VH-VL binders against o60147. Designs and how they scored, part 11

Target 1, 175 residues: o60147
Amino acid sequence: MLEKNKYLYIFRHIQTNQVLLSQGNVLKKTALFQLPYPLQKPVAPNGMRPAKLRKDHWVPLLKVEFPNESMFQSVFMQLLNYRKYRSVQPLTSDLLKLPIPVRRRKIMRQEVPNTIADLADILNKEKFPENSVRLQLSDKSDSEYADWPPSVQIDSEEIKLSRGFREKTTVDEAR

## First folded at step 7 (VH-VL)

Design v14
Fold by ESMFold2, fold request of step 12:
Formats: sequence, structure tokens, C-alpha cells
Structure v14 (fold): chain C 175 residues (1-175), chain A 122 residues (1-122), chain B 107 residues (1-107)
Amino acid sequence: as target 1 above (175 residues)
Amino acid sequence: QVTLKESGPTLVKPTQTLTLTCTFSGFSLSKYGVGVAWIRQPPGKALEWLAHIYWDDDKRYYPALKNRLTITKDTSKNQVVLTMTNMDPVDTATYYCARIRYYDSSGYFDYWGQGTLVTVSS
Amino acid sequence: EIVLTQSPDFQSVTPKEKVTITCRASQSIGYYIHWYQQKPDQYPKLLIKYASRSFSGVPSRFSGSGSGTDFTLTINSLEAEDAATYYCQQYDSLPLTFGQGTKVEIK
């Protein structure tokens, strides 16, 4: 029995806080193409692309279950577009006046909050039925980065990190 | 539901200190990415940003007024207070408090209070 | 201090017609610009954030575009309830500044 994908998975790098979007619960090596080119720069908006995908350095950030595949595809594409649009913008003039180490830390610290805010902005514009979109986080306090619409049900149980570098959620097992 | 409401005197004499309180609900100033700002609008004129305070107690003031302005927060009461010293008739305006949302090193005002008209006259 | 200059100051427009409002910044500000609507005797309401992203609940007839120094707010088919003053606001650098406003009235 084959089902169409309706799950969005988002991963965070344990050191750089870079973010990768995935259609599956395991990252593919091609996901690295979501990040900027592997070049050394004094300051980069999204950090540097690693030369190789180290799956043990990427942990689950959140998982979203949509009502159907069409809605998943729409939100997934919008998230990629939000990140692309942000990534091509210059840094603010105020940010550019900061010392380079301070600037880099501020940029790095924003990757996760910006991504969560993008997801919430997209979901607030969509007209999904109440509680039809299930959101599960690895750290439930990360929900504080945004305001969520009534369509989003935030799961009370956090995602558990798998010892095999993959994680099954309680929601997946209950379904 | 996010709401903000301004309170304080509506009539102030020249040289007095104005104290305005913004009481809000539906969010907390302990939450990353939010703050409260004060913006004023003189009758028939454009909006003017005065000050804002973020969740991490970062405070910013319009430079020409920074010696007259103080912004503080009381997270337990969901309140932000603005004081403005040495009021002058030119400061007559509607004063708004608004939530400022931090995103991508910038900010915008997503929810506003109804505003309170403060008249400065003898 | 970044100055935002809106054009025109005033428009009187026939219902269902297109309204275009421009905002020009005194220096490049990326996409760090936001648009507000203020109806008569009301508080301002957010319409567009980051140049082109609509705030939730904003009718689809409102759109924003531009980058750098030149930005546009468009109302594709003016409705009677759209009579208001429109402001752009930047936060590329402090102090935060607003444009002088564009008043739109129904003919």
C-alpha cells in the first residue's frame, strides 16, 4: 500500500545552525545544494556549504504533517522560495557596521528562528481546517519563534533523537 | 489574540513629564523575536518612531529625543512604559504602542494599539 | 537618517481602477521596507512586509514590489474601503523612518 508523501522534515546542523529541508526523515546528499557554494567568505548569510554531508551532524528540528501531498508540496516550495529571497538580499546597513565576528554570530543565531518564522508565515496565510496541520518539534520551546494559526496542532511530545541518526516520532508510530 | 492598549494622561502642561503605559496580551516579552515600540502621529502629519524595547532588553531611541525618552518593561505585568520629559506643545500627538517583530535583522509593526491623544497646552 | 519619499502625495481614483504608490529611499535598503494602511480616524495596519510579502488577512488586490531604492505598492482594483493613507517604513538602519504618506480617495 503506497501513500503519497505529506510530511515535511527540517534538520539543523549541530554546530553552525544551518537548516536543511527534506521530504524524507533521512537527509539525502543532494540536500546540501540548498546551501550556498562551498567557498570561504568572511561573512555569509547562510554560512558555508560543507564539502560532504555528515549525517551525524544534522539533527531533527521539526516535522510537519499536512492534510495531503498537494499542500505539502505547496508549503515546501514556498519555504525554499522564502529562503532564496532572503539569501539574495544584502545585509542591513546596521548589521554591516558590526565587527565581523559579532556579525557572523548574529547571522548564525538567526537561521533557525528565521526558518520557523517563514513556516508560520506561510501557514498563517493558508486556510487549512483547525488542527489539520500537525507540528512536532525537537525542542518545544522553539515554537516561541512565531505565532501559529488555529490550523496548527503543536504535538505535546518532542521528537526523540535516534541512536541510528534517524528518528521516528511517536506520531509516526501511532499512525 | 494579540492586543495592545495605551493608557496615561490626555492633557499635559508644558515642561511636565509624560508617562504612558502600554498593556498588552496574547504574547510575552520573554519570547524571542518580539518587542514593543512607541510611535506618535501629530494631528494631520506622518508617523514618527520614538523608541522600542525588545525581549532581550535591547532599547533603541530616536536620536534627537534620546535625552528626553526612557522605555522600560515589566514582563510580569505585560507592560511597557514610556516617559518623555520636558513636554512642549509641538509634542501634541496621538501616541501608539505597537508590537515590533524581529526577523532577518530588521523589524516591522504587526499589531497596534488604538492610540491615545496627548495634548500639551497651558 | 534614511529618508523615504512617497509619490504621489494624493490620488483620487475611480473604483475598480488600479492604484500605484511609490516609495523612494535616500539610499539602498535591500528589501527592508514595509507598508501600512491607515483609514480615517483609525490606527495603522500592516499590509506588506519585506517589500513583497503580504501580511495575513490582507486582500489579494494588494501587492508590493521593488528592491534597493525604489518600491511600489499596488492596489489592482480599488474598493471603496481602500480609501486611506498609505505609509512605507524602513528598518535597514536606525532610526526607523516612515514615508510622508499617500492619501487615496474614491472619486
Scores: ipSAE 0.781, ipTM 0.885, lowest interface PAE 0.8, mean pLDDT 87
Fold by OpenDDE, fold request of step 12:
Structure v14 (fold): chain C 175 residues (1-175), chain A 122 residues (1-122), chain B 107 residues (1-107)
Amino acid sequence: as target 1 above (175 residues)
Amino acid sequence: QVTLKESGPTLVKPTQTLTLTCTFSGFSLSKYGVGVAWIRQPPGKALEWLAHIYWDDDKRYYPALKNRLTITKDTSKNQVVLTMTNMDPVDTATYYCARIRYYDSSGYFDYWGQGTLVTVSS
Amino acid sequence: EIVLTQSPDFQSVTPKEKVTITCRASQSIGYYIHWYQQKPDQYPKLLIKYASRSFSGVPSRFSGSGSGTDFTLTINSLEAEDAATYYCQQYDSLPLTFGQGTKVEIK
């Protein structure tokens, strides 16, 4: 039973590049709670949580298959913690020196790389068995945002983008 | 694996120009979030950041040395070059190049070269 | 520029003892501080990034903490191989700056 929910999907917003984590290939409405409140560090221009989940505005960024749900949950929670911790930090002084439009652009571009870097960092610490974690990216070059541990096997095939969700797999259908 | 290596003259005369090359592998300067920095360390002293260059060719210099420093990259060769003009004995130091991982509008030096000792002497 | 002041400058420690190194920034830098280890005649190596995140391959005895202006590098149980100079470094604003270093020697 635990094996059914061992897939992490990360979605990005097509405009803001905001990132949402998902257990499974279907993006749930509750995922929006991952986004910061207006008073927190913005992740994009207006850095606000959308009022509604528009699934068609989100595309899969990457898929991670873990050996089991427990490992998934561990990494998932750590990712959330990393993001939370980052969100409560002030912007760099250097960034604050930039005009607002420039600053916003920079902030927009960093969320995806930051998230990927966080994932890699977490996986490096977890010390999972070699090749036990399967990573598939929508853009293979995104793997270059981080150095990956031996536990991670990067799939040569890229995810076919589908807004709001990834095509169902046999495992996903069994959920 | 990521590697960096500094190369260039180890002896420079005063007033001459130092040219150092950082050759790296295991990554490229084409991808967002990667940079290369030059850091030097005079003998027995602390580390000093000199300059860095990012994937997008954004260059930054230590202000006091800005007029003397030029940093360039050749992505195809996986090289970053630092030139420093008007060398002085005070510039004697071990010069390091290091990879920058850009993260959260900041960065850190996660991999370093072995460094090359440059002595400025007549 | 942001000045990082480490304390102490020098520390002689018996193996297995706890080592604490502090780094104080002249202004608040959030968590944009990193720690490096430089052993004699070697290049600096990243230990801790962003105040508290251990770099890959770093032994668990190393840890970092702090935010704002005050940061700490801790070696929980000093090993002989930990003899080195440790540097904090800020990436909050340009120019990037390092602390003056803390030399840790083994008694």
Scores: ipSAE 0.897, ipTM 0.951, lowest interface PAE 0.5, mean pLDDT 93
Fold by ESMFold2, look of step 7:
Structure v14 (fold): chain C 175 residues (1-175), chain A 122 residues (1-122), chain B 107 residues (1-107)
Amino acid sequence: as target 1 above (175 residues)
Amino acid sequence: QVTLKESGPTLVKPTQTLTLTCTFSGFSLSKYGVGVAWIRQPPGKALEWLAHIYWDDDKRYYPALKNRLTITKDTSKNQVVLTMTNMDPVDTATYYCARIRYYDSSGYFDYWGQGTLVTVSS
Amino acid sequence: EIVLTQSPDFQSVTPKEKVTITCRASQSIGYYIHWYQQKPDQYPKLLIKYASRSFSGVPSRFSGSGSGTDFTLTINSLEAEDAATYYCQQYDSLPLTFGQGTKVEIK
């Protein structure tokens, strides 16, 4: 009998605050397909979807440990569905009055708080046992974006960087 | 456990200034994505949004009333204050404060106070 | 200012029957619409946010649908406790506006 995946990893882009969901603590190149790309330049590196995955540009945002794989799968799919549902909606009329670059920045800036709010909304609707879901953040103040149910235990220790998702500062990767 | 409660006078004379205080608990206005709004409801009539203030002190007012309304917050006291000048009998209503949550460039009212009836009469 | 027009203004319904309430916006508002229930002499309570997303603790008999200008709140099997006035609210554009309300009573 094999232990099934019960961990959710969420990454944030250090410059744009865009968000990627992952089943593992290392981000795969295919994760970029979770991001929409700008009109006219579907793979533009400075648009909403970077041309390639720069692992030094994506840092841990949060990690969630679920009681079992079934609960993980349910929450993971719901998070993807919330993101998809939001991504296909028309923008607000007030946003449409803004220049496209400004509009895109406002949308990307909200992805971290929106994703955390989505996670909390899903967990508040689920009937998980008290303290059965362990939430660990890179910045504990990010827990303040949402109201958490009793099922969630927020870890007092922040996520520590390692080689796999450590921020790099070498000249060839910093430029 | 999020709660909000309105306080202030229940009877006001025409032309006087109404000052209402919303005292809340279970959340802070220093946190991204939340604010407090004031909504009123004349007896037997529909809900009317008046104003709201967000965590970053962004303030918005119903345009027809903006010269009569002032909304402020005191994050350390968990309070939001609405001042409405030049009260008129038509302003008789139940006044609610509610938490407004910012999400996807929009907002909704997820928790409401019990409301306070304000009567404007000479 | 975006006007939300609800239909009907009033509805008297036998328990266990389906209730349908519509909200029509004067311009397209995407999914930026929310629904509230206000029972007699009570404060409003959030039911549905962003057209179709139920708020925590809301019974499954309540559902929402629609996009653009036409939105629907449905109560699939009316219970006595559902007697209330229902409001839609938009925040696609300031100022925030509510519909005029739909009062639902037990027949």
Scores: ipSAE 0.731, ipTM 0.854, lowest interface PAE 0.9, mean pLDDT 86
Fold by OpenDDE, last read:
Structure v14 (fold): chain C 175 residues (1-175), chain A 122 residues (1-122), chain B 107 residues (1-107)
Amino acid sequence: as target 1 above (175 residues)
Amino acid sequence: QVTLKESGPTLVKPTQTLTLTCTFSGFSLSKYGVGVAWIRQPPGKALEWLAHIYWDDDKRYYPALKNRLTITKDTSKNQVVLTMTNMDPVDTATYYCARIRYYDSSGYFDYWGQGTLVTVSS
Amino acid sequence: EIVLTQSPDFQSVTPKEKVTITCRASQSIGYYIHWYQQKPDQYPKLLIKYASRSFSGVPSRFSGSGSGTDFTLTINSLEAEDAATYYCQQYDSLPLTFGQGTKVEIK
């Protein structure tokens, strides 16, 4: 049972580029609580937190397979903490000098790269065994947003795009 | 593996133009979140940021030197070029190029070249 | 421009002792500050990014803290190989600026 919960999925909102973390390939309603409150530093225009989860608005960005659930949980919590910490920091002075529409576009664009960078940073600190972590991306070029430690093996195959979830493969079901 | 290397003349006469080339590998300037910066260091002194260029061709210069500096990139060749006009002995320094990782509307220099000493003298 | 002032300018320290270097910004810069190590006749190397995040390969004895205007780089137990000049650098606003550097020597 624990072996089945060692998968991290990261979803991206198709319009706002907001990011949600998920244990497993099914996005849960409770994931919305990951998004910042309106009064905090926005990761999207107006710090939007949808009232309701629309699964059809979210697509898988990447999948990470960990050796066990414990490692998954550690990385998952650290990712949340990184995002939270980032969200309470002031915007850079240079960013604040930009017109609001330009600023919003920049903020919107950086959420996915920031998240990927956070993941790589965390994995670099964890020092997991070589090739013990399997990373699969919907777009392989997204791996270029960070430098990855030897513990990470990037899958040659891209994750299939879907809305709100990724279909289980025969291999996943056998585990 | 990320590498950067500076190349150009090591001796320049006053009033002449310095042209330095940064050749890099292990990354591309076509991807979001990457840039290249030029930083110099006079002998025995602190580091000074000169200019940088991002993946989207956004260029920034040190204001006091802006009229003397030009930065360009050739993504296909993995090169960034810095030109500095009207060189003066005060511009004698080790010149570094470094990779910028863009993060949270900011950035840091995570990999550096070994630097090239440029001496301005008659 | 944002001025970064490091303290002290110079330290002579016995091995295994704790080293503390401070960096003060002329204005609040959040956590957009980084620390670099430069050994003699070498290029600068990134140690700490965004005030407290260690760069890959950096020994655990190095740590960073602070926010706003006051930042600290700490070496909890100095090793001989840590003899170097350390620089703080801000990426909050242009122009990007460095501190004047802190030279750490081994007694």
Scores: ipSAE 0.898, ipTM 0.953, lowest interface PAE 0.5, mean pLDDT 93

Design v15
Fold by ESMFold2, fold request of step 12:
Structure v15 (fold): chain C 175 residues (1-175), chain A 122 residues (1-122), chain B 107 residues (1-107)
Amino acid sequence: as target 1 above (175 residues)
Amino acid sequence: QVTLKESGPTLVKPTQTLTLTCTFSGFSLSKYGVGVAWIRQPPGKALEWLAHIDWDDDKRYYPALKNRLTITKDTSKNQVVLTMTNMDPVDTATYYCARIRYYDSSGWFDYWGQGTLVTVSS
Amino acid sequence: EIVLTQSPDFQSVTPKEKVTITCRASQSIGYYIHWYQQKPDQYPKLLIKYASREFSGVPSRFSGSGSGTDFTLTINSLEAEDAATYYCQQYDSLPLTFGQGTKVEIK
């Protein structure tokens, strides 16, 4: 019978900063359908979907443990809805002045802070018990993208991608 | 936890240069998605954005005042400095610093300083 | 430069009544509009971001709506503490601009 999942995993692409949501600690190929395919040229694209899932290109951004599966499902659905709502809005006039490659890069680079802000907004509006939601980040400074409600307990330990042997890729100067 | 505070002169003579310092705490300009802005409000009038500076040192200025404004930051001291040259009595206003937070390519001011009234008179 | 025109400039309203403030943009700005409350002798405080998303700690009596060029801030039951000037602000395009303000006072 199906396991009751109460964990949300969020991944970041190491090059583009695109974001994928997952209920498992490994990313499934079907997660790529969360990314909008580039729109036809008269409008700026909202992200770009890679042709295939390159698992070595996606690293953990954060994970969240909810009190139960029902709360996980509610937040997961709301995160998807926030992304969809954002994707149907017209782009800003300033973005539309930019060449499409530059515009796309700016849009993709926003997805990490946008997703973290969406998560915090949802958690601030939900009536979860105090300290009932555990948040763990791969880079603790990413918590600065949002203000967190009392229901959220931020783990002092950062995420390990594997059995402790993968470096974070948030410092481009290390390459 | 987030605070901003303006400091600098409250009285300036016409033609002089105004220098205002914003000292902030509870956040840093080291991560994507935030900046610090200067906004002024002449007595009884609307708010007017002057400039802002982002984490990556990108700077934006109100076009009509661009030749008079300079914005800089010192991330180690959590300070942002605005310099405005050739002050005139019409520049009398309360000057605010505020954090601009970005989301979806737009931005809004979530935390403000108390403001400092700067009077320009001879 | 995008001009934001608020209506009305001024309202005197009895307590518990509904207040409606509009903001019209000189061009389409999507949902890239934010609302602030400024009480006398205070700094502005954020109420609504992105047309309709309430900022943390804002009373539920405040709501926002609209997209494109026409936006509305609503206070569905005015409280005495809501006497203030209200501003809309856009960041669809630089320069950042504010509306001229709408002053709301208790009758």
Scores: ipSAE 0.646, ipTM 0.818, lowest interface PAE 1.2, mean pLDDT 85
Fold by ESMFold2, fold request of step 12:
Structure v15 (fold): chain C 175 residues (1-175), chain A 122 residues (1-122), chain B 107 residues (1-107)
Amino acid sequence: as target 1 above (175 residues)
Amino acid sequence: QVTLKESGPTLVKPTQTLTLTCTFSGFSLSKYGVGVAWIRQPPGKALEWLAHIDWDDDKRYYPALKNRLTITKDTSKNQVVLTMTNMDPVDTATYYCARIRYYDSSGWFDYWGQGTLVTVSS
Amino acid sequence: EIVLTQSPDFQSVTPKEKVTITCRASQSIGYYIHWYQQKPDQYPKLLIKYASREFSGVPSRFSGSGSGTDFTLTINSLEAEDAATYYCQQYDSLPLTFGQGTKVEIK
């Protein structure tokens, strides 16, 4: 039978801190369509879409293991909806007072904490069994962006991989 | 789990300086996403934001009171301190500290202390 | 400074009936408004964030709506424990401001 996915993978861009959601441990080119179109004056959009997916620019932010595929699909869809809803809202008046380059950097830097807060908000509203959702972060301090329900078990070990969610084969320096 | 508690004098004479301490637990001001604010409520009246301080030591004050207010934090003690100079009877209010949570460039107060009534009279 | 004007200042409502509270901003504030409930002798509690997103643990009878300048908090079927003063708060721009409050009592 076909494989049932119960894992959510989230990547961040190494320079811009933009965020991509993935159903698999490797980003597909279609993931770029989660990002808004290029900057439009006078309102800066939430991030800029790169012309090409450069997988070496995207690093693991976190991964989540759900009890089953149905719960994964529900949470994944809700995360996409939260992001879309934010992207179409007007910016705050305080943001609009900032010079465009400053405003854009501030908006882009918010996507990591915003996405983590969205995930926690969704999980706090869902009726998942205690400790049934496993969360692993690349930086455990990122869990401080939100308050987590009893259903979430935060893995004590950070994701140590520098690219993707699969281990890389490393060899000692050859002399 | 998250708690905040106000402490300080409950009676202050006009012209004196009020110092209030917010002691909190269950969170840290060590990372992006939170701050601690002071909000007051005169008896029978609406809430009034006074000041807040963020994780990066960024400080914001209500403009009409900024020359009377100082907000500081001591991260090692999980404390935020508000100093308000030249107290007047119109400053009689319940003073709350609250955690401000940031999201999408805005913020709300998700956890509050019990409040402390400060009366200013001779 | 953004002024938030709530309507009405006070209402007395028969149990199980609908309560509607309006908050009007002096300028457009997008969806950057939040709602609080304050029961007598208590600190305020967050109900709604971003105009319509309920805070965790808030009963489903509470809902929020609106954008721009006009916002509404609705209690679909008033319960006895909902007797309180309700405040809206904006953070579209500093200084942070609250509405003057709406007191809701059970008739």
Scores: ipSAE 0.646, ipTM 0.827, lowest interface PAE 1.3, mean pLDDT 86
Fold by OpenDDE, look of step 7:
Structure v15 (fold): chain C 175 residues (1-175), chain A 122 residues (1-122), chain B 107 residues (1-107)
Amino acid sequence: as target 1 above (175 residues)
Amino acid sequence: QVTLKESGPTLVKPTQTLTLTCTFSGFSLSKYGVGVAWIRQPPGKALEWLAHIDWDDDKRYYPALKNRLTITKDTSKNQVVLTMTNMDPVDTATYYCARIRYYDSSGWFDYWGQGTLVTVSS
Amino acid sequence: EIVLTQSPDFQSVTPKEKVTITCRASQSIGYYIHWYQQKPDQYPKLLIKYASREFSGVPSRFSGSGSGTDFTLTINSLEAEDAATYYCQQYDSLPLTFGQGTKVEIK
């Protein structure tokens, strides 16, 4: 059971590009609390907290395996803090000068890269042992959103998770 | 590893056009969140941003020099080219190209070339 | 354009002393500021991004803080190799701008 606590899963909403962090390979309803309330600044277009978790709307982004639970918890909390911090900062003046449709498109595109960049920054700061952290991406090209420290080993194989769920099965592939 | 290198003439006559090429490796301008900027520094003076181009071919210029500057990219060659027309001795400076990494609707210059000193003189 | 004003322009410091450099923006820029180090006859190197995030490979003695209009770069214990000119730079709005620089010399 202790080994399960060393895995970080990140999911992406297929429409809003919102990001959810999960300790398990199945999204829990409580993960929605990571999203802002409607009256708060959205992280992305339509980046509000939905009333209900639609697991089928969330696709896996990446999986991270840490050496132990302590390292996982540290990185997990830091990721949440980084996201929270971004959410309360004003948009750049440059961005605010853009037409709303253009601005929305840019904001929508940045959440996933921002999260990946945050992860890389946190791992760079933590100075974990070389190749002690295993990163697996649903799309390997997403690794290019950041420079990774020596502690991170990027898997050559992409993750095989279903939407909002654990490892893909034959049934999942048929959906 | 990320590297950038500036190339072009080191001596330009007044009123002539300067063409500088930035050749880079370790990244591609086809990926979201990456760009290349040109920054210059007159001898003994501060840094001055001139222009940058991103993965989406969005081009931005320093307003006071916009009419003199043109920036282009060739993604296949990993090159960015800056042209500056009507050079003047006041444009004498070390010219740097740098990678710009984007984040949260902003960006920073994380890797730089060694720079090339361009002297404008008769 | 946004004007960044650094203070001081020059500082002569004894090794192991704490160095503080400030950067003030002409308007609020959130945390969209970065710090660079430039040694003589070298290209600038990134130290701090977004006011307080250390760039990879940067010694722990370097730190940044601030938000809005006032920002600070701190060197907790100055090393001889830290002799350089330091620049703040904003990416809140175009044109991108740098501070005038702070030259730090070793006594």
Scores: ipSAE 0.809, ipTM 0.908, lowest interface PAE 0.7, mean pLDDT 92
Fold by OpenDDE, fold request of step 12:
Structure v15 (fold): chain C 175 residues (1-175), chain A 122 residues (1-122), chain B 107 residues (1-107)
Amino acid sequence: as target 1 above (175 residues)
Amino acid sequence: QVTLKESGPTLVKPTQTLTLTCTFSGFSLSKYGVGVAWIRQPPGKALEWLAHIDWDDDKRYYPALKNRLTITKDTSKNQVVLTMTNMDPVDTATYYCARIRYYDSSGWFDYWGQGTLVTVSS
Amino acid sequence: EIVLTQSPDFQSVTPKEKVTITCRASQSIGYYIHWYQQKPDQYPKLLIKYASREFSGVPSRFSGSGSGTDFTLTINSLEAEDAATYYCQQYDSLPLTFGQGTKVEIK
């Protein structure tokens, strides 16, 4: 059994492209607290906090293995802070000049790339040992959303996880 | 690693058209969140953004120079071309191409070419 | 267009001293500002993105702060190699614009 305490999993909502961070490979209900309250500025269209966690609506985006839990915790907290800080910023004037449908599409699309970029920036700042952090992506091309420091080793194999869960099972495939 | 390099004539006569090519490596203009910009700097003066093109072939120009500027990309060759018509001595400057990384509906220039000095003179 | 005004235009500083450069935007631009360093006869290099995020390889003595209209680039302890012109740049709206630059000279 893998030590879940040193693993960061990032999940993406299949419709809204919202992002949730998870310690371990099972998405918990408490992860929803990462999303803005209904009265707060949404990051994306329909980017409000759902009342209930529908695990089947979330797919794994990437997996990060850290050398230890302390490194995980540091990066995890920084990711949350980056997201929070971004969420309270006004939209760019350039974005506001676009028609609403176009604006909505752009806002929806950028959450995943933003999160990946944040991760790369944080890892660059942390200056972890070379090849000490292992990154796996559900889509290898997503690694291109950022430049990665020497501490990060990108796995050649893509992750194969079930929606909201650790591993794909026959039961999950039947859903 | 990311690299960019400007190429083209270093001497242009007034009223002629300048064509500059930016050849880059280490990234492609087919992926979301990437672009290439042209920025110039007259001798002893500040930087001036001219134009940029992104992965989606969206083109943006400095308004005052829009009628003189054309930017295009060839993704297969990893090249971006800038043309500027009706050159004038006032357009004498070092011309840079730079990569744009997009983030949160904004962007920055993270890698630059060495620049090429273009002199406009009769 | 958004006008970025830097202050001062020029300053001569003794090594190990603190350097502060300010950039004021003609309108609120959130945190959509970036800082560049250009040494003599070199191309500009990115230092800070989005007001306070350091670019890869940038020494820790460089830092950025601010939001809205007022931004600051700080060199905590000036090194001789830091002699350069520094530019702020905004990407809140098109056209993209730069500050006029701040030249830092070593005494």
Scores: ipSAE 0.879, ipTM 0.942, lowest interface PAE 0.6, mean pLDDT 92

